# VHH binders against Tyrosine-protein phosphatase non-receptor type 20 (PTPN20): the designs that were tried, part 21

Target 1, 254 residues: Tyrosine-protein phosphatase non-receptor type 20 (PTPN20), of Homo sapiens (Human) (q4jdl3r159to412)
Amino acid sequence: IMQEFMALELKNLPGEFNSGNQPSNREKNRYRDILPYDSTRVPLGKSKDYINASYIRIVNCGEEYFYIATQGPLLSTIDDFWQMVLENNSNVIAMITREIEGGIIKCYHYWPISLKKPLELKHFRVFLENYQILQYFIIRMFQVVEKSTGTSHSVKQLQFTKWPDHGTPASADSFIKYIRYARKSHLTGPMVVHCSAGIGRTGVFLCVDVVFCAIVKNCSFNIMDIVAQMREQRSGMVQTKEQYHFCYDIVLEV
Below, E stands for the ipSAE of ESMFold2; O stands for the ipSAE of OpenDDE; V2 stands for 0.75 times the mean of E and O plus 0.25 times the DockQ between their complexes.

## First folded at step 12 (VHH; framework vhh_lunsekimig_d3)

Design S6 (from R1 with Y99Q H108Y; at its last look DockQ between E and O 0.70; V2 from the best seeds 0.00; counts 0 for: pae E 4.2 > 2)
Fold by OpenDDE, look of step 12:
Structure S6 (fold): chain B 254 residues (1-254), chain A 122 residues (1-122)
Amino acid sequence: as target 1 above (254 residues)
Amino acid sequence: EVQLVESGGGVVQPGGSLRLSCAASGFTVSSYELYWYRQAAGIERELIASITSGGSTNYVDSVKGRFTISRDNSENTMYLQMNSLRAEDTGLYYCVKGQRSYYDSRYYLDYWGQGTLVTVSS
């Protein structure tokens, strides 16, 4: 397993990060060294505006799985985030981070604080219809209204709350349940998956989701191959050896 | 374009107070770690205060208990409240924006303001 992980690091493909490095876009990145490839970045609108997000397509056993991996939104990019979600017709958001970790904002609160008051954005209005706090994750149901058209979209957000800042979840079972719930909830568009940077925890989610789907379909899978595909499309996916190992651990428990 | 504009500097007597402001544009102050640096004549620039995106503050020992760093997200402005000013607090005060590196978990200094002069003299 460790050898595989090391091999993956050596296979980092050179990519272009021109869009993310543009002066006008730099402040839209949460981290200075986490950027989307130009070839896989998610363009916004007709003008193809910038957001730190990547399309991820994983092929396994003849089936393609389609995701958006992205960083946790900044205050200034919340509107862009929702634009991305709606433009891609995504109905599920998997959030694998807390808003604040270690005194640092890892993800800005991009949803309403209460059921009574919507989040007012420049181009969107987000309503919280209902929410459920479970032991390991939170379910939020949103109605997102595009102000220009009045069109409303239903979006489900699933926030996993028990991934520590460092390491892996204490309960593999809890994360398994979380991923399965997300997959069951998925209806349209690419699943939007984010943590803080959109590469570590996010990568684990994508990998395990594909594996679970493969198992259900009685298909073979190769974790190394899956992660390699991800890294070709977003640098640093499944960031740490512990996270990589955790992917294998989860599979063994299923 | 990112811009930091400091203001509030001036001449004050020992024991007096000043409030510095850093008006930020081109980015959201709450999204990044911000710093106050100062430079006295003939001395290297020194970090005196910082505020994380989450609002955690840190101070150099020489200003602890006297200075307070804060920010107003609505105004996109950072402040430094300076009380009980001393002669040794004299210097050019800089507002600085940082940006975090994910891999090493460190903030790097990206942008500096032009500075505002604080003179503490009797």
Scores: ipSAE 0.735, ipTM 0.895, lowest interface PAE 0.6, mean pLDDT 95
Fold by ESMFold2, look of step 12:
Structure S6 (fold): chain B 254 residues (1-254), chain A 122 residues (1-122)
Amino acid sequence: as target 1 above (254 residues)
Amino acid sequence: EVQLVESGGGVVQPGGSLRLSCAASGFTVSSYELYWYRQAAGIERELIASITSGGSTNYVDSVKGRFTISRDNSENTMYLQMNSLRAEDTGLYYCVKGQRSYYDSRYYLDYWGQGTLVTVSS
């Protein structure tokens, strides 16, 4: 397992980060050194405006699994985040972080705080229609309305709340249930998956989701290949050897 | 584009007070760690105060108890209230925005304002 991870770390991937490094776009990155490749970044609108987000397509057993891996939104990028969700027709957001961990802001609270008052953005109004707090994750149902057209879109957000500040969850079972719920909730567009930087926990989610789909279909899978595909499309997916090992541990639990 | 525009500098007597403002555009002040730096003629820029995204403040010893950093999120503005001013406080005052590095978890000082001059003289 460790040899596989080291081999993935040693691969020389040729992607470029020019869009994310433009002075006008630096403020849109949560971390100065976590950027989408130019070739796979998610464009906003016809002018191809910048957001720190990457399309990820994983192929296994003739099936293609389509995601957007993105950073946790900044306060200044909340409008861009919702624009991305709407333009890609995504109905599921998987959030694998708490807003604040260890006293550090990991992701801005980009959704409405209460059922009574919508989140008012420049171009959108986001309504919290319903929520449910479970032991390991929170389900939120949103209606997102574009102000100029009145067009609306339903989005389910699933926030996993039990990932430890360091390392990986002690029990894989809760994360498995979370991923399965997210997959069952999927109807349209790529799943939008984020943590703080959009590479570590996000990478684990994508890998395990593909593995579960393969197991359900009685198809083969190769975790090293899945992670390699992700890393070609967003740099550093599955950040640590512990996270990589956890992908294998999850398979044992299932 | 990130812009930081300082204002509120001027000439003041020793023992007097000034309030500096840093109007921010292109980012939200509540999302980042922000700093005030000072530069006297012929001296390196020095950190004098900081405020974290969570609102925690820190001060260099020479200004502690006299200066107060704050922010107004609705106006997207950071402030430095300067009381009990001394001649040694004379200098060009900069507001500065950091950006976090993921791999080493530090803030890097990527954006600086043009500065506002404070002169403390009799």
Scores: ipSAE 0.208, ipTM 0.660, lowest interface PAE 4.2, mean pLDDT 88
ESMFold2 (binder alone), look of step 12: mean pLDDT 81; pTM 0.800

## First folded at step 13 (VHH; framework vhh_lunsekimig_d3)

Design T1 (from S2 with S31E V60A; at its last look DockQ between E and O 0.81; V2 from the best seeds 0.00; counts 0 for: pae E 3.0 > 2)
Fold by ESMFold2, look of step 13:
Structure T1 (fold): chain B 254 residues (1-254), chain A 122 residues (1-122)
Amino acid sequence: as target 1 above (254 residues)
Amino acid sequence: EVQLVESGGGVVQPGGSLRLSCAASGFTVSEYELYWYRQAAGIERELIASITSGGSTNYADSVKGRFTISRDNSENTMYLQMNSLRAEDTGLYYCVKGYRSYYDETYHLDYWGQGTLVTVSS
């Protein structure tokens, strides 16, 4: 397993990061060195404006699984994040981080705090219609209304709250249930998946989701191949050897 | 474009107080680690205080207990409250913005203001 991870780390992937490195876009990145490739970045609007987000397409057994991997939104990029969700017709957001971990802001609270007051954005109004706090994750149901047209879109956000500050969960069961619920909730567009940087826990989520779908269909899969596909589309997906090993651990629980 | 504009410097007597401000544009102060540096004549710039995005603060030993770093997110401004000033506190005070590198797990200095002069004398 470790030899596979080392081989993935040694692979030369000469992509370009010109859009994310432009001075006007530099402060839209949570981390200066975690950037989307120019070729796979998610454009905003007709002008193809910048957000730190990548389209990820994973092919296994003739099936294509479509995601957007993105960083945890910054306060300054909340409008862009919701624009991305709406323009791609995504109905599921998987958030694999708490807002603050170890005293460090990992993701800004980009949704309305209460059922009573919507989040007012420049072009959108986001209503929290309902929520449910479970042992390992929180389910939030949003209605997003575009101010100019009055049209609306339903979005379900699923926040996994039990990933430890260091390492990986000791038991895969809670994370499997979370991923199963996210897949069951999917109706339209790519799943939007994020953690803090949008590469580590996000990569594990994507890998396990594809593997789980393959198991359900009694179809073969290769974790190294799945991670290799991700890394071609967003640099550094599945960040650590522990996270890579965890992908294998999860399949043993199924 | 990122800009940092310091203000609030001036001449004060020993034992006096000043409050420095750093008005920021082109980024949101609550999302970054910010610093105050000081440069006295003929001396290298020295770190005086820092504040992380999560609100944790650090101070140089020479100013601990006398200076307080803070920020006002609604005004996008960082402050340095300087109390019990001494002649050795004289210098140019710079507001500095860092950036975070994911793989290095460190903060790097990015943009510097022009500085605001503090002179402690009678």
Scores: ipSAE 0.268, ipTM 0.638, lowest interface PAE 3.2, mean pLDDT 88
Fold by OpenDDE, look of step 15:
Structure T1 (fold): chain B 254 residues (1-254), chain A 122 residues (1-122)
Amino acid sequence: as target 1 above (254 residues)
Amino acid sequence: EVQLVESGGGVVQPGGSLRLSCAASGFTVSEYELYWYRQAAGIERELIASITSGGSTNYADSVKGRFTISRDNSENTMYLQMNSLRAEDTGLYYCVKGYRSYYDETYHLDYWGQGTLVTVSS
C-alpha cells in the first residue's frame, strides 16, 4: 500500500494553474498552494468566473462517476459556491470537515443557522427546511432560491462530523454509512464534495464511493487506479499515506 | 487589491494606553491569520501578537498581559489594545496579513501595512 502511494506521487502529472494564480482570483483560494487545474476547473456563469473547484470524472468497470471537488467556501465565495451547485444541478453536497478545526476556520458557514431565517446572499437566498443530527453526520435540507429568476432548488447537505483534525476516522463503519447515504441521496448533477482544501478527505470520499459502487455492481476495482485518475484532475487528491491506507481499510470492512 | 491601513498611533506617557486599528480591504479578516509587528529604532522587527481565523490569540512575552489583539469582522478591521505602555514599546507598528499553506500547515506573511508610529515618552 505504501509503495502504491509513493508511486502515485511519482506519477503526478504537471498541470497548469493559470486561473487560480491570477491576481483577481488569488483571494478566492483558501490555501495558497491548493489550486484547480485550468483544464478541470469549474467555470461559473457565462463569463466563466473562477472558483476553486474541479470536475472529477472517474471511470471504473465501464461506468463514469462524476463529481465536483472543491475547497470549503470562504465568506467571500459563498455566493460563488451556491452558483456552482445550482449551475451544475447538483442535489447533494458532501461536507467532510467542521467549520473550525484546531482554531482555524476550515469552512465558512454557507448555510442558514436557523429554520426561521434564511441566509441572504447577493444572488441567492438559502432556506433551511429541516435538519437531522446523527451520531456521525448531519443531514440538512435546503431550498436555494436564485434571486434573479425566483427559481428554487432543493439541495441536500451531508456533513460528516467525526473526521479528526489529524489522521483518519476512528470508525470506518461510520464513514461507510455516510458515503452510502450520500450515494443513495444523489439524484442529479455531479455530487459536490468538499472538505477544507478539497483534496484530502474529499479524495477519500470519492475513492471509496466509487469502490462501493463497484462492489454493488460486482465490478472489479483498483484503488490505485481510481486515485490516479483523481490526481490527474485535481492535484493532491487523497493527500496523505494515512488517508490512502484508510481507503483500503474501509474496503476490507465491506 | 489587498490593503492594510494602520491608525491610532501617537504620543503617550508611560503607563498610558493606545488602541491601534488596522483597516483591511481586498480580503476578509476572519479568513486569515493576522499579525501585529513592531520595529523600534535600530532593532529588528518583532512579532508581538497574532490572531488566527478561528480567533485564537498569541502574544510575545514582552507584551503579554498588556496588549490585546482583536478583530471586528463587520468592520473588517483588526485592533491592538495597548495598556500599561512602556518606553520600550516605542516603535512603528505594522499590521500583517498571513496566507495559509495547506501542505506545510503554516501561515506565511503575505501583506504589510505602512505602519503607525507609537511613541511612549515622559
Scores: ipSAE 0.820, ipTM 0.916, lowest interface PAE 0.5, mean pLDDT 95
ESMFold2 (binder alone), look of step 13: mean pLDDT 80; pTM 0.789
OpenDDE, look of step 13: ipSAE 0.818; ipTM 0.913
ESMFold2, look of step 15: ipSAE 0.260; ipTM 0.632
ESMFold2 (binder alone), look of step 15: mean pLDDT 80; pTM 0.787

Design T2 (from S2 with S53E V60A; at its last look DockQ between E and O 0.87; V2 from the best seeds 0.00; counts 0 for: pae E 3.4 > 2)
Fold by OpenDDE, look of step 13:
Structure T2 (fold): chain B 254 residues (1-254), chain A 122 residues (1-122)
Amino acid sequence: as target 1 above (254 residues)
Amino acid sequence: EVQLVESGGGVVQPGGSLRLSCAASGFTVSSYELYWYRQAAGIERELIASITEGGSTNYADSVKGRFTISRDNSENTMYLQMNSLRAEDTGLYYCVKGYRSYYDETYHLDYWGQGTLVTVSS
């Protein structure tokens, strides 16, 4: 397993980061050293505006799985985030981070704080219709209204709350349930998956989701191959050796 | 475009007080770690105070208990309240914006202001 991880590090393909490095786009990145490839970045609108997000397409057993991997929104990029979600017709958001971890802001909440008051953005109005707090994750149901057209979109957000700041979840079962629920909830567009940077925990989610789908379909899979595909499309996917090992551990529990 | 503009410097007697301001534009001050540096004549720049996104503050031993770093989000401005000023506090004071690195989990110095001069003299 460790040898595989090391081999993956050596296979990182050079990519172009021109869009993310433009002066006008720099402040839209949460981290200075986490950027999307130009070839896989998610363009916004007709003008192809910038957001730190990447299309991820994984092929396994003849089937393609389609995702958006992205950073946790900044306060200034919340509107862009919802634009991305709606433009791609995504009905599920998987959030694998808390807003604050270890005293550091990891993600701004991009949803209303109450059922009574919507979140007002420049181009969107987000309503919280319902939420459920479970032991390991939170379910939030949104109605997102595009102000320009008045069109409403239903979006489900699933926030995993038990991933520690360092390491991997103590309960593999809890994360398995989380991923399965997300897949079951998925209806349209690419699943939007984010943590803080959109590479570590996000990568683990994508990898394990593909594996679970393969198992259900009685298809073969290769974790190294899956992660390699991800890294070709977003640098650093499945960031640490512990996270990589965790992918194998989870599979053994199923 | 990111811009940092310091103000509030001047001449003050020992034991006096000054309040420095750093007006920020092109970014939100509460979204980044910010720093005050100073440079005395013939000496390298010294970090004297910092404030994190979460509002945690840190000070150099040389200014601890005398200086206070703060920010006003509504004005998008950072401040340095300097009390009990000493001759050794004389120097050019810089406002600095940080930028976080994911891999090393540290802030890197991103932008510098032009500086404001503080002179403590009897």
Scores: ipSAE 0.717, ipTM 0.906, lowest interface PAE 0.6, mean pLDDT 94
Fold by ESMFold2, look of step 13:
Structure T2 (fold): chain B 254 residues (1-254), chain A 122 residues (1-122)
Amino acid sequence: as target 1 above (254 residues)
Amino acid sequence: EVQLVESGGGVVQPGGSLRLSCAASGFTVSSYELYWYRQAAGIERELIASITEGGSTNYADSVKGRFTISRDNSENTMYLQMNSLRAEDTGLYYCVKGYRSYYDETYHLDYWGQGTLVTVSS
């Protein structure tokens, strides 16, 4: 497992980060050193405006799994985030972080706080229609309405709340249930997955989701190949050797 | 464009107080670690105080217990309350915006204001 991770770390992946490094876009990045490749970044609107997000397509057993891996939204990028979700027709957001961990803001609160008052954004209104708090994750159902047209889109957000501040969960069981629920919830567009930077926990989620789909179809899978595919499309996916090892640990639980 | 504008400097007697302000534009103060630096004539700039995006504060030993850093997110402004001022507090005070590096896990200096002069004399 260590040898595989070291091999992934040693690959030279040529890619450009020109859009994310533009002075006008630097403040749209939660971390200056975590950027989408120019070739796979998710554009906003006709002008191809910038958001720190990457399209990820993973192929296994002749099937393609389509995701958007993105950072946790900043206050200044909440409108952009919802625009991205709507323009890609995504109906599932998987959030793998708490808003604050260890005194550090990992993700800004980008959704309405209560059932009574919608979140008013520049171009959108986001209504919280319902929520359910489970032991391991919170389910939120949103209706997102574009102000200019009245067009609406339903989005389910699934926030995993039990990832420890450091390392990986001691038991894979809760995360397995979370991923299976997220897959069952998927109907349209790429699944939007984020943590804080959009590479570590996000990478683990994508890898394990593909593996579970392979197991359901009685197909083979190769974790190293899956991670290699992700890293070609967003730099640093599955950040640490501990996270990489956790992908294997989850397979043993199934 | 990111801009930091300090104000509130002036001449004050020893033992007096001043409140410095740093009006920010081009970014949201609650999203970044912010700093106050001080520079006396002929001396390198000194970190005086910092506040993280989560609200944790840190102070140089020379000002601990006398200075308080704070921010007002609704006004997009950072403050430095300076009490019990001493002659050695004289200097040019800078507001500084940091940025976060993921792999370094530390905050780095980004943009500097022009500074506001504080003079502590009789």
Scores: ipSAE 0.253, ipTM 0.633, lowest interface PAE 3.4, mean pLDDT 88
ESMFold2 (binder alone), look of step 13: mean pLDDT 80; pTM 0.794

Design T3 (from T1 with S53Y Y99Q; at its last look DockQ between E and O 0.11; V2 from the best seeds 0.00; counts 0 for: pae O 9.7 > 2, placed apart)
Fold by OpenDDE, look of step 13:
Structure T3 (fold): chain B 254 residues (1-254), chain A 122 residues (1-122)
Amino acid sequence: as target 1 above (254 residues)
Amino acid sequence: EVQLVESGGGVVQPGGSLRLSCAASGFTVSEYELYWYRQAAGIERELIASITYGGSTNYADSVKGRFTISRDNSENTMYLQMNSLRAEDTGLYYCVKGQRSYYDETYHLDYWGQGTLVTVSS
């Protein structure tokens, strides 16, 4: 397993990060060293504006799985984030981070703080319709209104809350349930998946989701191959050796 | 090896101007958040200006409107233009490099220059 992980690091493909490195776009990146490839970045609007997000397409057993991997929104990029979600007709957001971990902001609140008051953005109004706090994750249901058209979109957010600051979840079963619920909830567009940087925990989610789908379909799978595909489309996917090992461990429990 | 070398300090009369330079080596200035600190005699050091890798600038209230932080990427140098200098601006000025964690949003200060002395006196 460790040898595989090391091999994956050596197979990192050269990519161009021109858009992410533009002076006007630098402040839109949470981390300066975590950028989307130009070839797979998610363009916003007709002008193809910038957001730190990547299309991820994984092929396994003849089936293609379609995702958006992205960083946790900054305060200044919340509007862009919702634009991305709506433009891609995504109905599910998987959030694999807390807003604050270890006293450090990992993601800004991009949703309303109450059922009574919507989040007002420049181009969108976000309503929290309902929420459910479970032991390992939170379910939030949103109505997102595009102000220009008045069109409303239903979006479900699933926030995993028990990933520790360091390492991997103590309970693989909890994360399995989380991923399965997300897949079950998915209806339209690419599933939007984010953590803080959009590569570590996000990568684990994507990998395990594909594996679970393969198992359900009685298809073969190869974790190394899946992760390699991700890394070709977003650098650093499945960030640490512990996370990579966790992918194998969680599959053994299924 | 990371190095920061300040220059441009000296003696100036109140109301005068100075331009400080910070020549950086071992890293690219446009990729990191940089800071100017100063320390007056008997007083704790204070942050007076910052510039992000995106080019956003911030100033302490004490220098706002008088000082300007900038950088020249081609020269890999950061600058502090100081106008309308006051006696209270006297002190040792430091160029400082920040380092962002790979896993969080925080910057820590990991390298300091040796400083350049600014004396504002009539």
Scores: ipSAE 0.006, ipTM 0.282, lowest interface PAE 9.7, mean pLDDT 92
Fold by ESMFold2, look of step 13:
Structure T3 (fold): chain B 254 residues (1-254), chain A 122 residues (1-122)
Amino acid sequence: as target 1 above (254 residues)
Amino acid sequence: EVQLVESGGGVVQPGGSLRLSCAASGFTVSEYELYWYRQAAGIERELIASITYGGSTNYADSVKGRFTISRDNSENTMYLQMNSLRAEDTGLYYCVKGQRSYYDETYHLDYWGQGTLVTVSS
């Protein structure tokens, strides 16, 4: 497993990060050193504006799985985040972080706090229609309305709340159930998946989702190949050897 | 989009007090480590004070016990209370926002205000 992780580090060929490094875009990054590749970044609108987000397409057994891997939104990027979701017709957001972990803000609260008051953004209004709190994750159902057109889009957000501040979950079962629920919830567009930086926990989610889809179809899979594909499209996906090992641990559970 | 606007500078007698303000927009002051820097004529910028997300503060030895950094999350504003001012405190005072590096978990000083002038003279 270690040897595979080391080999993945050797495949780290340079890509370009010119969009994310533009002075006007640096404030839009949660971390100055976690940037999308120019070639795979998710553009916003006709002007191709910047958001710290990457398209990820993973191919296994002739099947393609399509995601957006992104950072946890900042105050300054909440409008951009919802624009991205709407423009890509995504109906599922997987959030693999708490808002604050270890006293550090990992993600801004980008959704309405209550059923009574919508979140008012520059171009959008976001309504919380329903929520369900489960032991390991929270389900939130949103209706997002674009003010200029009146167009409405349903989005289900799934927030996994039990990832430890350091390392990986001790119990794989809860995370498996979370991933399978997210897959079952998917209807349209790429799944939008984020943690804080959009590379570590996000990478684990994508890898495990593809693997379980392969198992259901009685298809082969190769975790190293899946992670290699991700890393070609967003730098550093599955950040640590512990996270990489966890991908294997989850598979052996099944 | 990120904007840092300093205010509260002026002319004051030795031993006097000033309160500097840094009004922030485009980010929440509680999400970042924030700094005050000072620049006197012909001298490089000097770190005076910092405040972390959790409210921990640090001060240059030259100002310890005289200056206090604080912030008000409801006003999205950082402050520098300057007491017992001396002639050597004269200079331009800058408000600075760091941006976090993921891999080494450090902050880099990417955003600077335009500065507010403090002159300590009789």
Scores: ipSAE 0.266, ipTM 0.682, lowest interface PAE 3.1, mean pLDDT 87
ESMFold2 (binder alone), look of step 13: mean pLDDT 79; pTM 0.786

